# Designs tried in a protein design chat: VH-VL binders against o27280. Part 6

Target 1, 266 residues: o27280
Amino acid sequence: MDSMNVPEVLEIKRIVEESESVKTFIFSWDFRREVRPGQFVMVWDFRDEKPMSVSLIDPVRSEIGISIRRVGEFTDRVHGLSEGDLLGIRGPYGRGFELMGRDILLVGGGIGMAPLAALADEATARGMRVDALVAARTADELLFLDRLEAAGVNISTCTDDGSCGFKGFAHERLLTLEENHDMAAVCGPEPMMFQVMRILDERDVPAQLSLERYMKCAVGICGQCCLDDTGFRVCAEGPVFWSQELSRVREFGRYRRDPAGRRVPW
Below, E stands for the ipSAE of ESMFold2; O stands for the ipSAE of OpenDDE; V2 stands for 0.75 times the mean of E and O plus 0.25 times the DockQ between their complexes.

## First folded at step 16 (VH-VL; framework fv_marstacimab)

Design t16 (at its last look DockQ between E and O 0.30; V2 from the best seeds 0.00; counts 0 for: pae E 13.7 > 2)
Fold by ESMFold2, look of step 16:
Structure t16 (fold): chain C 266 residues (1-266), chain A 123 residues (1-123), chain B 112 residues (1-112)
Amino acid sequence: as target 1 above (266 residues)
Amino acid sequence: EVQLLESGGGLVQPGGSLRLSCAASGFTFSDYYMSWVRQAPGKGLEWVSYISYEGDYTYYADSVKGRFTISRDNSKNTLYLQMNSLRAEDTAVYYCARGSYDFWSGYDAFDIWGQGTMVTVSS
Amino acid sequence: QSVLTQPPSVSGAPGQRVTISCTGSSSNIGAGYDVHWYQQLPGTAPKLLIYENNKRPSGVPDRFSGSKSGTSASLAITGLQAEDEADYYCQSYDRSLEGYYVFGGGTKLTVL
């Protein structure tokens, strides 16, 4: 019964308040279990278990960080925890981002910046030039700006209400930005990712997009994380997909699935 | 071949109730989201209600929420709208409309409409 | 008023080009949701005219075309014919109104 799929109970080492609604929970981690930006872990609060993206990967300090937005009962309970409290963590799972070339564009919306922050750290450590377009509804919801700036990332911001940076959506800002990147990585609300993907495809920029789908088993058996026509499972073949893989998927950007697997409009 | 046929309209007093039916034929009814859309005399289109293909999710315009109930019977290929506490402003032609939010269509438009049934709420 | 704004009327002579605008916001068209168009001939039910911004169902002439940019959409009719006299509606989804489909207020096209 010695399986890597059993949650390891870990102590919360530190909590970083990223915003009013987002906290990063930091744990000691044995990096013989390798973690790549874009992979996810299952977080267990002893009642329920949810997938969460890793936002900090620090092998030197033997730490990982998991950023969680308060959006429901599970995340409310986790946000109520303190340093020294326990959570179960299993994983990592899924296909992470691949870095290519020397010039990368990150496009993140809301909590979608979490896996991109981890990717930005890796990209800058490899000597790549990193541009990030960070999007939110309002200025107070822009995440990781100080961390990205300290890492040497060139930041553009946009907010729906114009309270910081460009007023409008990420894809509208993207139309006004330079087109000379070797690759892009995109994570955020699926409607944003759909529009951004179309622009990047027209520009022939190789793009990788990270999808969130409802999942239970995390190893591809239950089928609840499947994309429509392709049969791709987000937990096994993703969550990171190339834009060419997603261009064949009709549900992407058009609707979401509820916990029962039913298609529901965005 | 593909048809939607509404029925159940008529004259009703304010505060009264009506049940509308929409019989579907020529397609696999259970594969489609369905909606009711209404049009007051001389006015524009107003979306009223939506129901998912298994009937487990329903949505309502604010103007009818709490008074109208959408339902479906997939074994009878029939969509329903129970209208309670009717008001004069509910006077309209009520259309049954097929949503196209599935893998066959790949879009979220209303591609098939019935001919409508008239509901008159006369004070 | 209407979440999607259309001019209440437009007119043109036979053979001319007319356009009908549909103006939305960041919560609907500006969020990237598709725009669909319906034609309603006098005394009849609406009929799907344009779907997914610019696509035509079978049987719709190519003189009908659609486009979308930013928070707005447009329906263009070239080679205007007398039988084009109808009401035209745009339709989209508004994410601030979860599960809520929205129609424009409608545009009456008069062929002079």
Scores: ipSAE 0.000, ipTM 0.404, lowest interface PAE 13.7, mean pLDDT 83
Fold by OpenDDE, look of step 16:
Structure t16 (fold): chain C 266 residues (1-266), chain A 123 residues (1-123), chain B 112 residues (1-112)
Amino acid sequence: as target 1 above (266 residues)
Amino acid sequence: EVQLLESGGGLVQPGGSLRLSCAASGFTFSDYYMSWVRQAPGKGLEWVSYISYEGDYTYYADSVKGRFTISRDNSKNTLYLQMNSLRAEDTAVYYCARGSYDFWSGYDAFDIWGQGTMVTVSS
Amino acid sequence: QSVLTQPPSVSGAPGQRVTISCTGSSSNIGAGYDVHWYQQLPGTAPKLLIYENNKRPSGVPDRFSGSKSGTSASLAITGLQAEDEADYYCQSYDRSLEGYYVFGGGTKLTVL
């Protein structure tokens, strides 16, 4: 436990360009330190630190992958790195996904597909049937399609502009799908997740959803990622929550906290 | 007394520019989101622009994107709307409105409104 | 043209009950976003009448009530009074329009 809180300086082994704005950074990993899909690590570039989901777990190659979308100053710096460069990694942290049943539905939006891709690998390895609804604004922003296909995942795509697959949002596409699953895992923009959760609840499909919040300590101490009136800390009790848990969280799908702790709309 | 007071409206030619101001009083200005909402003569309300506490987040209606700029000076308790490349369809009463949350609220309702300032774009 | 649809006008006699509908879609009301209502008396600025679907600010009589179901919301006014003659607007948020607050087209209420 003590060792997991100390950043380990790791060399970037490989970089995979997933899209124009997303790169996956591959690191050698000591699997004596267990990591589960849905968990996150804190990435340190020796100036700042940000939580990132694990998108690849490969015990055979002793590697993990962290997919990072370029969205700000920190990620701009990280995207400027090359193979052989160093990053500090501490973790993993948080509650990951639980697999249950035989048939699983994955619903992901944008970079939200990162943890779901890792989950897909595990689910398929266990012999589960995996259906994935992959959503993005445009075709160019759809992530991990080749990887998912190679794993045997049945993929349905949707894009806001209709450039690939269903034209519309993930929940709209989901409404057109009649098949039920034993379990669903959801990750993406919170408004998307909110709508998807409602549909899944109506269909009595157990669902787990991965939240993203401003996170500072990652160890449940600072309270920066605390959800209103529940005491849930995204870094400790999450980031993966069951739909029943999130039903108690009024801010879910409505607002988030900024770094100063103030409420801001999505 | 909580109050918003708009100013800066007037007559301007198409393609011209105008800067609106909204003076806030009676509350901690920096603790609230602010928006501009406009109403064309005889028409309904149209949201124009939003700005967060410190101005780190700004949003615009598609109809004004690229032409209007919302800003605020918390030290002066003042909200601004810089309007460039004005069009006839921009003719409206412009209201500044305070966004407000209840503790359990999701998104803002506008609980305080100014009296509005009239902007007329005409040749 | 408005993202939220309201009837252009409604009317009622004093003492009657009137309702004003606000119809949205899966990207706004149907997405679970709250609906707010505003009253605009002739020649005045809008006033918050109902917030968070059914809550009344201080000073608003209990004869005003709001409800929400599915992709629609409704404002009900009981015991209609002459001073209720005004324009009424519903308002929500639409996730398909980033940061976009949306209003209904407005309803003119006439007290007969």
Scores: ipSAE 0.014, ipTM 0.555, lowest interface PAE 8.6, mean pLDDT 90
ESMFold2 (binder alone), look of step 16: mean pLDDT 90; pTM 0.932

## First folded at step 17 (VH-VL; framework fv_marstacimab)

Design t17 (at its last look DockQ between E and O 0.08; V2 from the best seeds 0.00; counts 0 for: pae O 10.5 > 2, placed apart)
Fold by ESMFold2, look of step 17:
Structure t17 (fold): chain C 266 residues (1-266), chain A 123 residues (1-123), chain B 112 residues (1-112)
Amino acid sequence: as target 1 above (266 residues)
Amino acid sequence: EVQLLESGGGLVQPGGSLRLSCAASGFTFRDYYMSWVRQAPGKGLEWVSYISYEGDYTYYADSVKGRFTISRDNSKNTLYLQMNSLRAEDTAVYYCARGSYDYWSGYDAFDIWGQGTMVTVSS
Amino acid sequence: QSVLTQPPSVSGAPGQRVTISCTGSSSNIGAGYDVHWYQQLPGTAPKLLIYENNRRPSGVPDRFSGSKSGTSASLAITGLQAEDEADYYCQSYDESLEGYYVFGGGTKLTVL
């Protein structure tokens, strides 16, 4: 418990280039610290510390994979690292996905596929039927397709520009998909998640959605990850929420908060 | 074909009221936040108000706050602007504008505009 | 009183390049918020020309381009054509005005 809150300095064992902008960094991991799909870790590069998605959970090889999209100064520095370099890891933190039933739908946008890839591995290992709707702006940004296919996942793709699969938004493609799932797991840009949640609610499909907010402490003390109407802390009560929990949250899909706490349109 | 069509403009006296409508077609109206933008004769563009997807969040320019009310009916694909306590400086063409829906960033450009409806506030 | 400042007019001959500036402050462009550009032909509604600083909607030719630096943005038009004669507006978000979109004062482009 106490070691969870202190960063452990780990060697980068392997780096997988998932796309031009996304790399997966693989570390040896002691699974006495249990990790669930949908939980996150804090990655420390000895200057800054940022929350990152766990995309690979492999107790057999004693490995964890953390997928990082290059979006700014911190992630640029991390993407410049090589195998053998060191990073600090705290965690895992947060509430992960819960599996139910026999048929699961995954809906992921961009880097949001990272925690869903980990969930897909667990779901297929339990013998569940897994459908995945994988969304991106362009074909080159679709993530984890080979991995999902190898796991036996039934993949549907969509891209904004139509370069692969359905041309359009994930929620538009969802309207044409099989409606007989026991649950769904959703992760991606909040506008996508909002629209997907509305469709799943209309279909009476239980859904879990993984949110991102600005996080610093990861244990619920600092308040930067709070949702307005409920006081929910994304790092403690989430990042994974049931759609019923989110239906009580005015801000979800409507606005976000900048680092100064001001409301900003999505 | 994506279209926005404003209606309800006209001549009204100062202190009067007017209700504008904007009929949307060719796209999934409930997926988009919507705005009103106005342009006084010979002047530039001025943002007036916006409304979120479900209508639960509304925002107004200071010049109209407390006098104008934006609303939407997603079942009828229609955006509204109720204008009360009208002043001469409210004289303008009023445009209905669709907030762009960038699935990935939620950018807030206005990608579809109506042709506008003229509101003239004069005795 | 526009928080984004544009020159009131620019001109150019067919085939030439023109630029239109949009100057903001630390509470809008300088805070990192995106700049969007609109073209308004005489007697018509505005049309989105550039979004997110430098992206073009489908159907906008690559002779239109945008850039942002510091507290300013610019729109560039190369290969100027007679039909480009219009008013051009920049637009951003100002964080001192919660939920407030701001437009520049507009620039009249005249093709000589």
Scores: ipSAE 0.068, ipTM 0.594, lowest interface PAE 5.2, mean pLDDT 85
Fold by OpenDDE, look of step 17:
Structure t17 (fold): chain C 266 residues (1-266), chain A 123 residues (1-123), chain B 112 residues (1-112)
Amino acid sequence: as target 1 above (266 residues)
Amino acid sequence: EVQLLESGGGLVQPGGSLRLSCAASGFTFRDYYMSWVRQAPGKGLEWVSYISYEGDYTYYADSVKGRFTISRDNSKNTLYLQMNSLRAEDTAVYYCARGSYDYWSGYDAFDIWGQGTMVTVSS
Amino acid sequence: QSVLTQPPSVSGAPGQRVTISCTGSSSNIGAGYDVHWYQQLPGTAPKLLIYENNRRPSGVPDRFSGSKSGTSASLAITGLQAEDEADYYCQSYDESLEGYYVFGGGTKLTVL
């Protein structure tokens, strides 16, 4: 088995408070192990293990960042950690985003902005024009705005309650934007992504979407993240999928499987 | 069954105070932002106030700003409207209304309404 | 007084088609915000009739339809029935008003 499948115990170098519920944990990284935006790592707190997207890739500082939203027991424990504490990291895994064209649209919802923030850095470094539609429930849940702005990203915000930017959902704001792009990258709540994908398809904008599913092994063996009727494993063939691929996935935007394999509606 | 039930309405003198409650049942209350909408006798609907999911954000119509306070207790599935410095023009049936579901419904409409509670401000 | 303008009343005979207009501005309907419609039967609370401009909730007959163009929206009722006699309100959001949901003035529909 590849050495990458053994968790490396790393020290938390820095912690960035992104919001009340989201922290970015910074680690030293050996870039002989390549990592791409859209890929994920398995984070191990020596009790449990969860997949997390890479939100920062900094070869200059030899650092990566992992943004984690506090949503349960595991993340509660992780959020209780301090700089200097240890975590196990294995990976990266999965298929990341592919950049194409000159103009890219990023559409992110909540913590879904994590992989997109990393993608934004790469895109801007390549001289691409980047527009980002950043969505969240409330203003306080909007992520990486300062970071994106500093990178030269053109930002449009929307919030469910209208506390910042356009009042409404991401797809609603997208409908008000007439400009087309060479490609789009989307990540967020699956219902959001479903609606966004529909609009992008109607506009003939190639789109990549990052899915979230229950993952156990992260190496395509256990099948826990297998998408119905396709055989796609989110950890292996994904988590980033093209819209054409997702069009074949019936469960997309409709339901997911829980750890017991039961169908759970969104 | 999804239901909203208002209470607390009644007769009050100008300058008085009243607190309305709205009990929610049949759905996950915290997943919806909520609003109060009122209707004066023989008049149209007027949005009064809304509150975000966790109560972090509140907005008010200019007509009630500084006098009314919207709040919610998600542990009790209850929405509140504290009305102070009441005026005759505040006389209306007050409805609590449920906003759209987060990231799913895709619309910002009031899909569930209570039966309303009458507030009469008169000397 | 209402941000959205509706005709005060419309009428039609059973079986006819009637339309109710809702005129907004560049800061609400024209800004891309969806329009929703509510039906209020006499002595009852409002009921969601149309959402997202043209979608019907479960239980709403296909006789009811909505449309939006520019700064205006419209509710159409075909095959008018006696039970359709009610007040109808359009609703949207206005970005020039801090956090404001906005209603039309309402239209009383009379079935002749």
Scores: ipSAE 0.006, ipTM 0.510, lowest interface PAE 10.5, mean pLDDT 90
ESMFold2 (binder alone), look of step 17: mean pLDDT 90; pTM 0.934

## First folded at step 18 (VH-VL; framework fv_marstacimab)

Design t18 (at its last look DockQ between E and O 0.06; V2 from the best seeds 0.00; counts 0 for: pae E 5.7 > 2, placed apart)
Fold by OpenDDE, look of step 18:
Structure t18 (fold): chain C 266 residues (1-266), chain A 123 residues (1-123), chain B 112 residues (1-112)
Amino acid sequence: as target 1 above (266 residues)
Amino acid sequence: EVQLLESGGGLVQPGGSLRLSCAASGFTFRDYYMSWVRQAPGKGLEWVSYISYEGDYTYYADSVKGRFTISRDNSKNTLYLQMNSLRAEDTAVYYCARGSYDYWEGYDAFDIWGQGTMVTVSS
Amino acid sequence: QSVLTQPPSVSGAPGQRVTISCTGSSSNIGAGYDVHWYQQLPGTAPKLLIYENNKRPSGVPDRFSGSKSGTSASLAITGLQAEDEADYYCQSYDESLEGYYVFGGGTKLTVL
C-alpha cells in the first residue's frame, strides 16, 4: 500500500467546541497532500477507526479540521481527548464537491454541515454567492453559524422546535424559498436529503449530495459501502454524488446496510 | 429504569377522535425510533405507525393512512398518536414501542414496550 | 392475511423441543431483513425474545434460539417449561410495503 493508506499520527492542535455534542479537532496539515471539501479521512484512536468529513481546510495556517459528533463508544473516546493528544489520520479519500456557477445553495442538517462549512469557505474565497440553509433539532445544535457568517454566507436557520429560525424541517423551509441557484450541495440525515433532492430536482437545480455509509477500507476494496444496484462505492465513487446518480440508487432514502451487510430501514 | 407508559385510551364513537400519549423515561428519547403497535382483542400484533428520531420521517400502515398522525415531542419525552375518523376495526390495545438506537449497530426490533392503552370504538 | 405466516398453534410436553416457523417472501426475510421474535404472556405486553435472527436480549434463557434461512425463520425452544406457554410473534420489514414493519399472525404455544 502507498503512503496514503498508512495512518499518520497527528497531534491535536486545537479543539473547538461547536456544540454540546460536536467538537472540531484541528491538525497541522501538509498541503502537498491535496484535500477537497466533501472528502473524508479515516480517524484512528488506536482501537477503532471511523470515517469523518473534513470540515476545515486552511492552507494559510496549514491546518485541517475534523468535526465529530458524539454518538457512540468511539466518538466518546475521541471527545475525551485534549489538545496535545494524538490521533491517527489517513486519507483524504473519496470524491469531494464540485463547484459550478456563481450562486450556490448549501443545505445541511446536524453534523452534515461539516463538509458544507468547508465548501462554503472555498466557494466564498472564489467569489461565489453562498446561501446556506442550516438545520438542526434545536438552536443549540446549529453548527458553524459564526464561521459561516464571517465568511459572508447568507444563512437561513431551521429548527425542529422553532427555537431558532424556521420551525420545521429543512425541506419545508426550502419550499418557502423562491430563489433558484446554479448549484446545491446537500448533507445531513438521509431522509432529509431525500426530500431536499426531490425539491431541487423539481426546480431543475443541479445538486450534489454527500452520503454517509459504513466504511471499512475507504479505498474501494472491501465493498462494505457498496450501494445496491449501481455498484457505487461510497468511499470511491462518493461520498458526494450528483442527484442523477442517486436517482439510480434504489436504497437511497429507503434502507441502509449495517456493518454486517444486512438491510435495515431508515 | 427504562419505561414506556401509554395513556389516552378510552371509549369513543365511530367517526370520533382520540389522542394517545406515550411517556418515555430512563433513556435518551431522541436517540430512538418509535412505533405504535396495536392488538385487537383476541388477535395478533399489527404495526400502526413509525416515527424517526426527529420526526422528519414517518410511516403508516395502509389501514390508518390519512386518519392517524404520529408525532413526538422530544423535549417532553413523549410520543403521540392522533387518531381521527375512528372505526370499529380500530378497537385494540395500543402499545408504544421503542425501535432502533444506533445508526450503524442498531436493530429494527422493538426492545421496549409499554403496557398498552385500550381504545374501544363503539356506538 | 399476515405478511409473515406462522402456525396458529404448537404444543409440547415439558422438557421437549418445539419449533415455530415464520414464512416470509423475497420482499422481507428473503430480501435480507432481520427477523425478530416476541413472547407475549397471557394478559401482558409483548417482550422481545430474539433479535437480529438469533441474538438473545439479557435475561432470555439460552434454551430459546432463532435461525433464518432463505425466506423463512424459526424459533426453537428446548427444555420446554410451563412458563413458556404464551403467544409468539415473528417480526421483520417488508420493502414492498413502504415503511412497513410486519408481524406474523402469532403462534399459541401450549405446554401439555
Scores: ipSAE 0.031, ipTM 0.625, lowest interface PAE 3.1, mean pLDDT 91
Fold by ESMFold2, look of step 18:
Structure t18 (fold): chain C 266 residues (1-266), chain A 123 residues (1-123), chain B 112 residues (1-112)
Amino acid sequence: as target 1 above (266 residues)
Amino acid sequence: EVQLLESGGGLVQPGGSLRLSCAASGFTFRDYYMSWVRQAPGKGLEWVSYISYEGDYTYYADSVKGRFTISRDNSKNTLYLQMNSLRAEDTAVYYCARGSYDYWEGYDAFDIWGQGTMVTVSS
Amino acid sequence: QSVLTQPPSVSGAPGQRVTISCTGSSSNIGAGYDVHWYQQLPGTAPKLLIYENNKRPSGVPDRFSGSKSGTSASLAITGLQAEDEADYYCQSYDESLEGYYVFGGGTKLTVL
């Protein structure tokens, strides 16, 4: 109902340390503002504002959780906060995941498991069978394993160094899986998503992938989140896209853009 | 063992054409960006071109743009460089180079090099 | 002409420390892009020596080190040995040259 897009200042209710580099910040949330898995919020620390995926959607407790990886100055400052401290939240924004069929595959890399954990909760609550392939560099960076297991998700892991599960990349592990699924949801590093998308397309599995691009306005006006060749705006037409939509986007998996909009190699 | 093996170099007249090949083995070729880097006799390294995983995103140094075409065949684990309208200044050893693959950050050092193939452009 | 500037040559006696500079601009090193270093022994292909400014691939001795500051990078070699005699190249990315990798002009290291 508020069309001004002004951040609501919320207290941090709880902080969950998911790993040495990832914390989940839990807030009380008024679910008259509906939130769907795959949507994002803009988190404001009273100096800068960054998009973050929602990892927990709990209408029963009236809570949302936002998982944040420590990667730079903004996230360093947010990781230094304590329960009771304040953050601004605006949103949600973007197109979330759609569930179809009875069997879903989740493929998540690193912090990309955050929106997929929220999707897993929704899928299991609907009675779907959920398989998850959880990828990271090392075992210590695998996220949400206990939560997924408690929800009844069938987990496969892979790590670059082999410290947990399959030693190698997510798409390499995926090639050894012979499961047929009704759909897949993918989120993680764009090189991972590109390779996973190719395999899923070859298997004729409908897939939705969640992209990240630099965002400024979050409502599609400024153009900073546009994809080359199609003009798709990640904050408006995405961040979740069907693989069919992404097949028309040649920049996907080939290069990225820095905050100034310049093309840089992956 | 990870290897890159170039072939197709030789002597060619100005204005002529050559096609270089680079056979890759010991790694999953389609996961990597690939580059050509050249070195004129007694001179330094000059990046020539690179190609993305699928072969649909390519970049070229200004000195070769419009004359050279990089391509790849992932089913054959082979990188190519088609060189047309060759000039004397294209005389060099041509190296096939693998871009470093960091699944998580995608950094672009050249971590594996072939031994090179010599291209000589003269009358 | 090289976008990254290196001295054409440096020399040192065995056991000494030498440094090789790589000077860029605000569109490459100064914009925050990583610097990589390559060693090319006589008659051989280049070999990755340092990546991401200061990291060593497996098998590279710890007497090789790299650093980056401002618009410049530096390769340091301590305990200089005869087999270190080679050409050394820095490499980065230049954002004014969309999609381009750039090498320094190369530095010939002579071990006296």
Scores: ipSAE 0.050, ipTM 0.581, lowest interface PAE 5.7, mean pLDDT 85
ESMFold2 (binder alone), look of step 18: mean pLDDT 90; pTM 0.934

